# VH-VL binders against a9kqm9: the designs that were tried, part 12

Target 1, 255 residues: a9kqm9
Amino acid sequence: MRIIISPAKKMVENIEALPVCGEPSFIDQTNQLLTYLKSLSYEEAKEIWNCNDQLATMNFERIASMNLKTKLTPAILSYQGIQYQYMAPEVLEKDQLEYIQEHLYILSGFYGILKPLDGVTAYRLEMQAKVNLSDKKDLYEFWGSLLYNKLREETDFILNLASKEYSKCIERYVTEDVRLVTCVFGERKGEKVIEKGTYAKMARGEMVRYMAEHKISTMSEVKKFDRLDFSYDENLSNETKLVFLKGESNVRDRK

## First folded at step 4 (VH-VL)

Design v24 (framework fv_emapalumab)
Fold by ESMFold2-Fast, scan of step 4:
Structure v24 (fold): chain C 255 residues (1-255), chain A 120 residues (1-120), chain B 111 residues (1-111)
Amino acid sequence: as target 1 above (255 residues)
Amino acid sequence: EVQLLESGGGLVQPGGSLRLSCAASGFTFSSYAMSWVRQAPGKGLEWVSAISGSGGRTYYADSVKGRFTISRDNSKNTLYLQMNSLRAEDTAVYYCAKRDYSYGYYFDYWGQGTLVTVSS
Amino acid sequence: NFMLTQPHSVSESPGKTVTISCTRSSGSIASNYVQWYQQRPGSSPTTVIYEDNQRPSGVPDRFSGSIDSSSNSASLTISGLKTEDEADYYCQSYDSSNHVVFGGGTKLTVL
């Protein structure tokens, strides 16, 4: 089994609480992207990042001086945000850290795919970014089947804890002999299940921690996730989608 | 960019055999499940058979099970459908279709189709 | 196994909105994703909706998909109807054994 999860837009550097253990698998492709980004004018780069002037200026300067080989931070400690706050990788026990190093992959527009302890530099490049590199119109075309092919060499069971923006680069290539299962963390609103972004991010991070704490390797064990007031719902789930509902399914009297 | 080209259709007598081919280009052929979908003249779409990207799994509609065999040659980027014991009701345009996402069984690309006519 | 039932034909004037239903005979419509394909005379099918309500690139937002568990049906809605929308429309789902099921098809006439 492998687990895929989204990165975060905010990144920090020089966090040394955990060691860097390895280089990103597709560092050569990352070098191609870095060369491309360094060739862009400020106006062109800002359009790709789709952000305000403050963030664009910071990232433009970052790219200009970026070195992919030095002053690296472990990927799992570099990404910042509520998903990684709930995962809390810095306080995992040694065997739990070994679990996520073996099972967890972080998807990345810039690096493609990362193990938790791969050394990274801080960047901004979401998977949906519209790059124009040679004959490729966007990052989905740039990465192609490369990321999926790496995963299929290691497993026939992929648990998806990534957002659709990132899981698309894997989903498109899955064959019928590989099991891709997505976890949905939602709330019932009438006859619909609605995923609220903040709760979904919290649950994805907490699920990684839960799996590490319990050394989970099977679907039946994943279904036992019961943190953050979520519980598995058999009726809304199927062979490719595990639905966890927040709170009791009981109707509350608002009077 | 993605292209699927069917061939091998034609006129055949009841009880006869025919082999259809689909030449694929523009994508990593071995990474995608492929299907055959047919359409009788003036009728709707009917799924016939599917094969996993590796060729390790095959699936058949009940109406063709035991008579048709789906296969692929990933070194040649080619999908095949071997049709035996053909019946008049097998008369249809046969489409080669590519599956996209593992969710939903979504066909993102279709070939032009090849006509199979089983004469009386 | 199950069947998907569509109306044989629907017709509407240009600029209006039309809805095509696809009803599952057994099991919940929400148990498996639903796709919608458009087929013009002499042409291969093309996808207008995948995974219940998603649009492929290039498909205008006039096309939308929805699932209604209470009627056990999926719906394709086309607003701002244009003459080029005239075609046959097919819904499609699958069972737990990966057997693909198509609806019977709906002929949309724009006059």
Scores: ipSAE 0.000, ipTM 0.408, lowest interface PAE 17.3, mean pLDDT 87

Design v25 (framework fv_emapalumab)
Fold by ESMFold2-Fast, scan of step 4:
Structure v25 (fold): chain C 255 residues (1-255), chain A 120 residues (1-120), chain B 111 residues (1-111)
Amino acid sequence: as target 1 above (255 residues)
Amino acid sequence: EVQLLESGGGLVQPGGSLRLSCAASGFTFRSYAMSWVRQAPGKGLEWVSAISGSGGRTYYADSVKGRFTISRDNSKNTLYLQMNSLRAEDTAVYYCAKRGYSYGYYFDYWGQGTLVTVSS
Amino acid sequence: NFMLTQPHSVSESPGKTVTISCTRSSGSIASNYVQWYQQRPGSSPTTVIYEDNQRPSGVPDRFSGSIDSSSNSASLTISGLKTEDEADYYCQSYDSSNHVVFGGGTKLTVL
């Protein structure tokens, strides 16, 4: 089994906590994207980043001086945000870190796909970005089936903890002999399940930590996730979708 | 050649404050976590505090949390330890230590130490 | 949080082998890497072993490290003892909150 998860928009460059272990698999494609980004005017780049002038100026300057092979930070320590706060990679035990290095992949508009300890530079390029590179109109066309093929080489069971923006680059290529199972973290509202972005991000990060702590490798074990007041709901789940509902568990508080 | 030079130690009264500095050279300072480790006279090593390369994360031993503040100035290649509400048990040689490039948390270089004596 | 326990002192003759243990009070010794430092009188500590069993450049192969999960201990072994090995030795690990923990130290006397 492999687990896929979204990156974050905020990144830091900090190589002191853990050594870089490995190079991104598609560094050549990343070099093509870097060359493209360096060719853009400030206004063109700002449109792609869809951010305010302060962030756009900072990222424009970063791209201008960016070197993909120096001043590298392990991917899992670089991404910042609520998903990564709940995952808390900086306080993982040795065997838990080994677990995520073997099982976890981080999707990236700029790098494509990353192992936790792959060396990265801070960037801004969301998967939904509208690039115009060669015959490619967006990053989904740019990456094509490369990311799925990478995962398929290693597993026939992919657990999806990524947002739809990122999981789309995998979902469209799944064949019958590969199982892609998506975790949904929501609250019941009438007859429908609603995912609130903040809670879903918390739960995705917490699930990675939970899986590392328990060395999970099967779907049966994933279904036992009970953190942040979420519990598995068999009636709303199926072979490709595991639904966890907040606040509906009959599990009493643990002492 | 990596060098770490501590300064700012001295005699201070209980309840007083002191700021230690560590001047670093011979490596890319901003890329490495730094720590303060102390050793009371005739006693063993005790980790005090750590700061990430960017300064964005700090860690403290329970014995100093709320009283000591670790900080760094990457433009000056200098590490600091602000010590407030000092107690007799804080008397020790304070070492500046650089984290090694490793999966394990270890110190590849140490300064010479600076003595802090808390006494009236 | 946990403690690392070392013997207070060990002694051995030149040319012989000595082993210094470091026992973790709670949680597995194998959960986090163990490092070993040497401190001679009046000097700063220097690393002799990192990542359980790795030697820094310049440290003789007479120094080796090992982990024994059954006794929940790490060990530093020094073979072919020399007078200059006389020092205090400290083991060190860290917890899940990235707090660094040192053992109490072992004084090695070479006579």
Scores: ipSAE 0.000, ipTM 0.460, lowest interface PAE 13.5, mean pLDDT 88

Design v26 (framework fv_emapalumab)
Fold by ESMFold2-Fast, scan of step 4:
Structure v26 (fold): chain C 255 residues (1-255), chain A 120 residues (1-120), chain B 111 residues (1-111)
Amino acid sequence: as target 1 above (255 residues)
Amino acid sequence: EVQLLESGGGLVQPGGSLRLSCAASGFTFKTYAMSWVRQAPGKGLEWVSAISGSGGRTYYADSVKGRFTISRDNSKNTLYLQMNSLRAEDTAVYYCAKRGYSYGYYFDYWGQGTLVTVSS
Amino acid sequence: NFMLTQPHSVSESPGKTVTISCTRSSGSIASNYVQWYQQRPGSSPTTVIYEDNQRPSGVPDRFSGSIDSSSNSASLTISGLKTEDEADYYCQSYDSSNHVVFGGGTKLTVL
């Protein structure tokens, strides 16, 4: 089994807490994207990053001086945000860190796919970014089946904890001999399930931590996730989708 | 197969101008940075200029800054070097070079070179 | 602004090992990748080492690259020297402004 998860827009560089233990698998493709980004005017780059002048200036200067070998931070420590806050990778025990290094992949518009301890430099390039690179109309076309093929070499069971923006890189290539199972973290509103972004990001990070703490390797074990007031719902789930509902466990005595 | 073919070299008088061209094939031209590297007869390699894939950024060696202009036409897969105010010291074989697909800044393919002679 | 300094020439017999140094005048040699090019008379340069120590396909295992931070230099080592290795060798790096810098070149004579 392998787990896929989204990156984050905000990144920091801090090499002290955990060691860099590997290089990104598709560094040649990353070098091509870096060459592209360095070729952009400030206005073109700002449009791609879709951010204010302060952030755009910072990223423009960062890209101009970027060397993929220097200022490396373990990927899992570099990405910042609620998802990574709840995962809390810096306080994982040695065996838990070994678990995520073996099972977890972080998807990336710039690096393609990353192991937690792969060395990265801070960048800004989301998978849905409006790039125009050579004969490729977007990053989905640029990466093609490359990321899926990497996962397929290692497993026939992929647990999807990534957002739709990133999981699309994998979903379109899945064949019958590979099982892709997506976790949905939502709340019931009448007969519908509503997934709120903030709670979903919290749950995805917490699930990674939960899986590392319990050394999970099977579907039946994933279904036991009970953190942040989420509980598995058999009736809304199926062979490719596991639905966890917030607050349902608190009504167990209602009949 | 990657090919780079330079043209436009020749004999020119000091103070004159010359434009070099490099026709590229076998790769997605607009994606890669391109450079001009020169070599004076019996001397070493000297980097002259570089241009980003889109043409949005250009770089020059101090020895040619203000006199040479690098450009590219991505619709024609062609790289150019406009050389003005030529000096005897600019006499060299000029190579068109493609940036390699790697972490570092290196040249994976080179043209055959075109000779520029600046003499009275 | 920095320079890369190489010895003007080196000589060695067939079958022996030769090492060519490339020393950076300011800033750390390890700050940017170092490449090595081979140029035979009348030919364009060809890459023998890129990213400090990587070999392009088709380059024999006899060629290797290394970085030594203590001497602030990069080295190209050629073992099992053959007559066809006789050529000029250039190291190359770049600065923080993306200006490419070549070493002065080393003439290797195989005697």
Scores: ipSAE 0.000, ipTM 0.402, lowest interface PAE 17.6, mean pLDDT 87

Design v27 (framework fv_emapalumab)
Fold by ESMFold2-Fast, scan of step 4:
Structure v27 (fold): chain C 255 residues (1-255), chain A 120 residues (1-120), chain B 111 residues (1-111)
Amino acid sequence: as target 1 above (255 residues)
Amino acid sequence: EVQLLESGGGLVQPGGSLRLSCAASGFTFSYYAMSWVRQAPGKGLEWVSAISGSGGRTYYADSVKGRFTISRDNSKNTLYLQMNSLRAEDTAVYYCAKRGYSYGYYFDYWGQGTLVTVSS
Amino acid sequence: NFMLTQPHSVSESPGKTVTISCTRSSGSIASNYVQWYQQRPGSSPTTVIYEDNQRPSGVPDRFSGSIDSSSNSASLTISGLKTEDEADYYCQSYDSSNHVVFGGGTKLTVL
């Protein structure tokens, strides 16, 4: 079993909390992207980052001086945001950290796919970015099947805790011999499920922590997730989608 | 590529029985719920029955409940519809349909259909 | 159980925009997702919209879906009409018991 999860837009560099234990699998592709980004004018780069001038200036300067081999931070500690706050990787016990190093992959527009302790430098490049290089119009074309093939080599069961933006790079290549199961964290409106971004991100991070604490490896164990007032709903779930509803109880009129 | 191939349609007398089959390929059959949807000549689509991926749950339209039985053989990647006590109003093209990867209930792939004619 | 009501037919000229409505007889249209299928003569249905407003891969962005709670209806909108859009269109939802319900269908003529 492998778990995939989204990165975050905000990144920091902190080399002191956990060791760097590996190099990104597709560092050569990352170097191609870095060369491309360094070739862009400020205005071209800003369009790709889709951000305000202050953030664009900071990232433009960062790219200009970027070295993929120095000032490295473990990926799991570099990404910042509510998802990573709830995962709280810095306070995981040794065996829980070993669990996520073995099972968790972080998807990345810039690095492709990362293990938690792979060494990274801070960047800004979302998977939806409209890059133009070597007949590739976006990062989905650039990465192609590489990320899926990496996961398929290791497992026939992928648990998706990534947002649609990132899971798309895996979904389009799934073959009949691999099970991709997505976790949905939402609120019920009739039989519809509405995912609110903040709560979904909190739940995805918490699910990773929950799985590490319980050494989860099966679908039946994932279904027992009960944190942040979420509970599994059998009626809305199916073989490829597990729905967890916020605020539901077993005494509701229907399940 | 996903493929659904229906068979077993034909002419049957009122009160008779018929068994439809749907051979599935191109996806992991046991992971997905399957349905039968019918369409009478010149009329609209009508959902008939559904079965969960494991076969543990079945659902029926009121118009066919007690007369039709949906089943599946996951070892053969085949969906079935046993139709008993057939009526003239059951005359229709019967489509095999696969449930899509979705929060809601929709059909992402359909077979070509098989014609069932109930007539004397 | 509820019914989904569609107009029997709509017509519009090439290049124009057409909207097909789907009205739920009881319960809120927003309680369950609405899907839209296109069926050409002699062919099986294909999905053009799922989950109210999502497009499957390969469906042009000229097709869009929406929900209007005030009229208790869903709508399929097709802009830049082409002759190949001529077909029957069906809306579809489901109830709390997971019984699937189809609308009666709308014949779109492009003339």
Scores: ipSAE 0.000, ipTM 0.427, lowest interface PAE 17.4, mean pLDDT 87

Design v28 (framework fv_emapalumab)
Fold by ESMFold2-Fast, scan of step 4:
Structure v28 (fold): chain C 255 residues (1-255), chain A 120 residues (1-120), chain B 111 residues (1-111)
Amino acid sequence: as target 1 above (255 residues)
Amino acid sequence: EVQLLESGGGLVQPGGSLRLSCAASGFTFSSYAMSWVRQAPGKGLEWVSAISGYGGRTYYADSVKGRFTISRDNSKNTLYLQMNSLRAEDTAVYYCAKRGYSYGYYFDYWGQGTLVTVSS
Amino acid sequence: NFMLTQPHSVSESPGKTVTISCTRSSGSIASNYVQWYQQRPGSSPTTVIYEDNQRPSGVPDRFSGSIDSSSNSASLTISGLKTEDEADYYCQSYDSSNHVVFGGGTKLTVL
């Protein structure tokens, strides 16, 4: 089994808690993207990043001086945000760290796919960015089936904890011999399930930690996730979608 | 080739301040976490503080938190420890130590140490 | 959060084997890697074992490390004991907040 999860827009450089233990699998493709980004004017780059002038200036300067082999930080410590705050990778115990190094992959617009301890430099390039290089109209075309093919070589069971923006690069290529199961973290609102971004990000990070703490390898074990007031709902779930509902005890109490 | 050289130690009165420096060479300074570890005369090793390679995170032992501040200047390959409100029990040899490349947290290189004596 | 306890001293004759223990007071010894440092009088510490049982380049294979989860302890074993092994030995681990913890140290005397 392998787990896929989204990166984050905010990145820091910090090697104190965990060492860099590997190079990104598609570093050659990343170098093609870096060469492309370095060729852009400030206005072109800003349009791709879709951000304000302060962030665009910072990232433009970062790209201009970027070297993929220096100032490396373990990927899992570099990405910042509520998803990674709940995962809390910097305080994982030795056996939990070994679990995520074996099972977890972080998807990336710039690096493609990363193991937790792969060495990365800080960047900004979301998967939905509209790049235009080498006959490719966007990053989905650029990466094509490369990321899925890497995963299928290692497993026939992929647990998706990534957002739709990132899981698209895998979902489009799934074949019948591979099981792709997506976790949905939402709240019931009448007959609908509403997934609120902040709670979903918290739950995705917490699920990775939960899986590492319990050395989970099967779908049956994933269904036992009960943190952050989420609980599995059999009726809303199916063979490719596991639905976890937040606040069910409050709903039950009101019946 | 890796070298760490501490300086700034000396005699200081209780309640006083002192700033230690550690000059690093032979490795890419900004890529490694650095620590200060002290040893009181005739006693064991005690970890004091740590700072990440690019300065995003700092850590302190409870005994020094609020009094000591760790910092670094990557352009000068120098690690600092600002010590305020010094106490007699802070008397020790202070070592600068570099984090090794490892799954665990260990020190692959140590400086020679600088003696800090807090006495009236 | 936790303490690492070592014997204050150990002694043995040249050519024999000595073992120094390091016991964790709470939480599993296996939760975080254990390192071992050698310190001779007037010198800085040097690493003899890291990641429980790994030797840095230049450290002879007569130095070895091990973990025993049943006693919640790590051990440093020195075989073929030599006079130059006489030193203080410290075990070291870290907690979930990345605070470094050292054992109290063991004085090894080569008789």
Scores: ipSAE 0.000, ipTM 0.425, lowest interface PAE 14.7, mean pLDDT 87

Design v29 (framework fv_emapalumab)
Fold by ESMFold2-Fast, scan of step 4:
Structure v29 (fold): chain C 255 residues (1-255), chain A 120 residues (1-120), chain B 111 residues (1-111)
Amino acid sequence: as target 1 above (255 residues)
Amino acid sequence: EVQLLESGGGLVQPGGSLRLSCAASGFTFSSYAMSWVRQAPGKGLEWVSAITGTGGRTYYADSVKGRFTISRDNSKNTLYLQMNSLRAEDTAVYYCAKRGYSYGYYFDYWGQGTLVTVSS
Amino acid sequence: NFMLTQPHSVSESPGKTVTISCTRSSGSIASNYVQWYQQRPGSSPTTVIYEDNQRPSGVPDRFSGSIDSSSNSASLTISGLKTEDEADYYCQSYDSSNHVVFGGGTKLTVL
């Protein structure tokens, strides 16, 4: 089994936190993207990043001086945000860190796909970015089936903890020989499940940590996730979608 | 040059409260888990509490859980330990300690410590 | 939860070799990394060994660490003993709940 998870927009560079172990699998493709980004005017780059002037200026200067082989930070420590806050990779024990290094992949618009300890430099390039490179109109076309093919060679079971923006680059290529199972973290509203972004990100990070703590390898074990007031719901789930509802367990405890 | 400087220690009566601070410099504070480790006079080292770099998770020794609260302010590079319902057995030098650059959980830098005395 | 047990004290002559043991009460000693700290009177602890057997910059190669799964213990070995090695030594590991555990400490006297 392999687990896929989203990156984050905010990144830090800290070569002092954990040792780098490995190089991104598609560093040559990343170099093509870097060359492309370096060729853009400030206005063209800012349009791709779709951010305020202060952040755009910072990223433009970062790209101009970027070297893919220097000032590297382990991917899992570089991405910042509530998902990574709940995962808390910096305090994982030896066997938990080994678990995620073997099972977890982080999707990336710039690097394609990363193991937790792969060395990265801070960047801004989300998967939905509208690039114009090698006749490709966006990053989905640029990466094509490369990311899915890498996962397929390692496993026939992929647990999706990524957002739709990122899982889309995998979902499009799923074949009969691989099972892609998506976790949904939401609240019930009649027959509808509402997934609030903040709680979903918290739950995705917490699920990675939960899986590492319990050395989970099967779908039946994933269904036992009970953190952050979430509990598995058999009736709303199916063979490709596991639904976890917030607040349901508290109601049952009040019998 | 990494530096950790503790403050806030002193004499307090049983049942009282005290807040310790640790000012950090010379490294990217938000990237490292931080801990409080104490040592009673003439005794060994005892881990008290830890907080992840982002502040998203906290951990406590059973002896202090429910009485002590660890927190951090990454904008000020400062670690805190709020100690409530203090007991004579909490008397110790309290060290601020930084997690090392390592796959293992070890402390590469320690402050000089601040003495907390709980006595009537 | 587990305990790490060290001898209360050890002593040896200058130039000789001493070994300090650290035994884990439950679970395998190899399940999590073991580190070793040196503390001289009036000073903060300093790391002499991390990740079972690694030395920080500035620590002499006279200091070495090892793991023995058969006795469920970690060992700190100091060869070519010098008077400045006289100190308290603490082993440290952590459990599956991210709780840090220290050994009781060993007072090393260099005679």
Scores: ipSAE 0.000, ipTM 0.450, lowest interface PAE 15.2, mean pLDDT 88

Design v30 (framework fv_emapalumab)
Fold by ESMFold2-Fast, scan of step 4:
Structure v30 (fold): chain C 255 residues (1-255), chain A 120 residues (1-120), chain B 111 residues (1-111)
Amino acid sequence: as target 1 above (255 residues)
Amino acid sequence: EVQLLESGGGLVQPGGSLRLSCAASGFTFSSYAMSWVRQAPGKGLEWVSAISGSGYRTYYADSVKGRFTISRDNSKNTLYLQMNSLRAEDTAVYYCAKRGYSYGYYFDYWGQGTLVTVSS
Amino acid sequence: NFMLTQPHSVSESPGKTVTISCTRSSGSIASNYVQWYQQRPGSSPTTVIYEDNQRPSGVPDRFSGSIDSSSNSASLTISGLKTEDEADYYCQSYDSSNHVVFGGGTKLTVL
């Protein structure tokens, strides 16, 4: 089994609480993207980042001086946001950290795919970024099947805890011999399931921690997730989608 | 292709019992909720019972609660309906139906049905 | 818990548009998705609309669904009516306890 999750837009550097234990698998492709980004004017780069002048200036200067071998931070500690806050990777015990290093992959517009302890430098490049690199009209074309192929080499069971923006890199290449199962964290309003962004990000991070704490490797075990007042709903779930509903934990105990 | 094949229907006297079966193929049986829906001759559709994919949760229409028991054997891809204390008004074609892949509760595939007649 | 009420019958000429209503007796029609099934004589039901307004693969664009909260009703609309559309149509919803409810059915006659 492998787990995929989204990165975050905000990143920090020089966090040394955990060691850097590897180099990103597709560093050569990352170097191609870096060369492309360095070739852009400030206005072109700002358009790609879709941010205000302060953030654009910071990132433009960052790219200009970027060296993929310096100021490395373990990926899992560099990404900042509510998903990573709930995962709390910095306080994982040794065997839990070993679990996520073996099972967890972080998807990235810039690096493609990362293990938790791969060394990264801070960047801004979401998967949906409007890049134009030679014959490739976007990052989905740029990465192609590379990310899926790497996962397929290691597993036939992929648990998707990533947002749609990132999981699209994997979904379009999945064949019937591979199990791609997506977790949905929502609230029931009538019959409709509404996935609120903040709660979904919390739940995704908490699920990774839960899986590490329990050394989970099977679908049956994933279905036992009970954190943050979420509980598995069998009637809304199927072979490719596991639905967890917030505020309905007492339903599990009714015959 | 998805196939659902009902069996076990027949003539039974009031107060009697009957067990229906539905053999499923063409999908991962244990991943989907299954239902029994009946239709009396010349009448409309009436939902009878449902069971979750694992079999952990069961649901019944008020008209059959306490008399009918839904169950499944995921190792055999088979759905069952045990019908006890049968009444004339239970006379109907009984359809096996599979829950669709959807947030909503709907049936994407139906069997051909099996006729149950409760008569003296 | 609640009832879904449909007209017993509706009829229209080929090429015209017909609309079948489904009214919920208590609680909001928008609280739960509404589905529509077609049952031709001697056949099992098949889904023509799910999740209020979605069409399964193979169902022609002529079939559409809608919800009207003000009248507490769902509607199935069939445009460009064809003789093969002649059938019984059932709406279906459910409650928060997953009890499934069918409408009484509407017999569509294509004149």
Scores: ipSAE 0.000, ipTM 0.384, lowest interface PAE 21.7, mean pLDDT 88

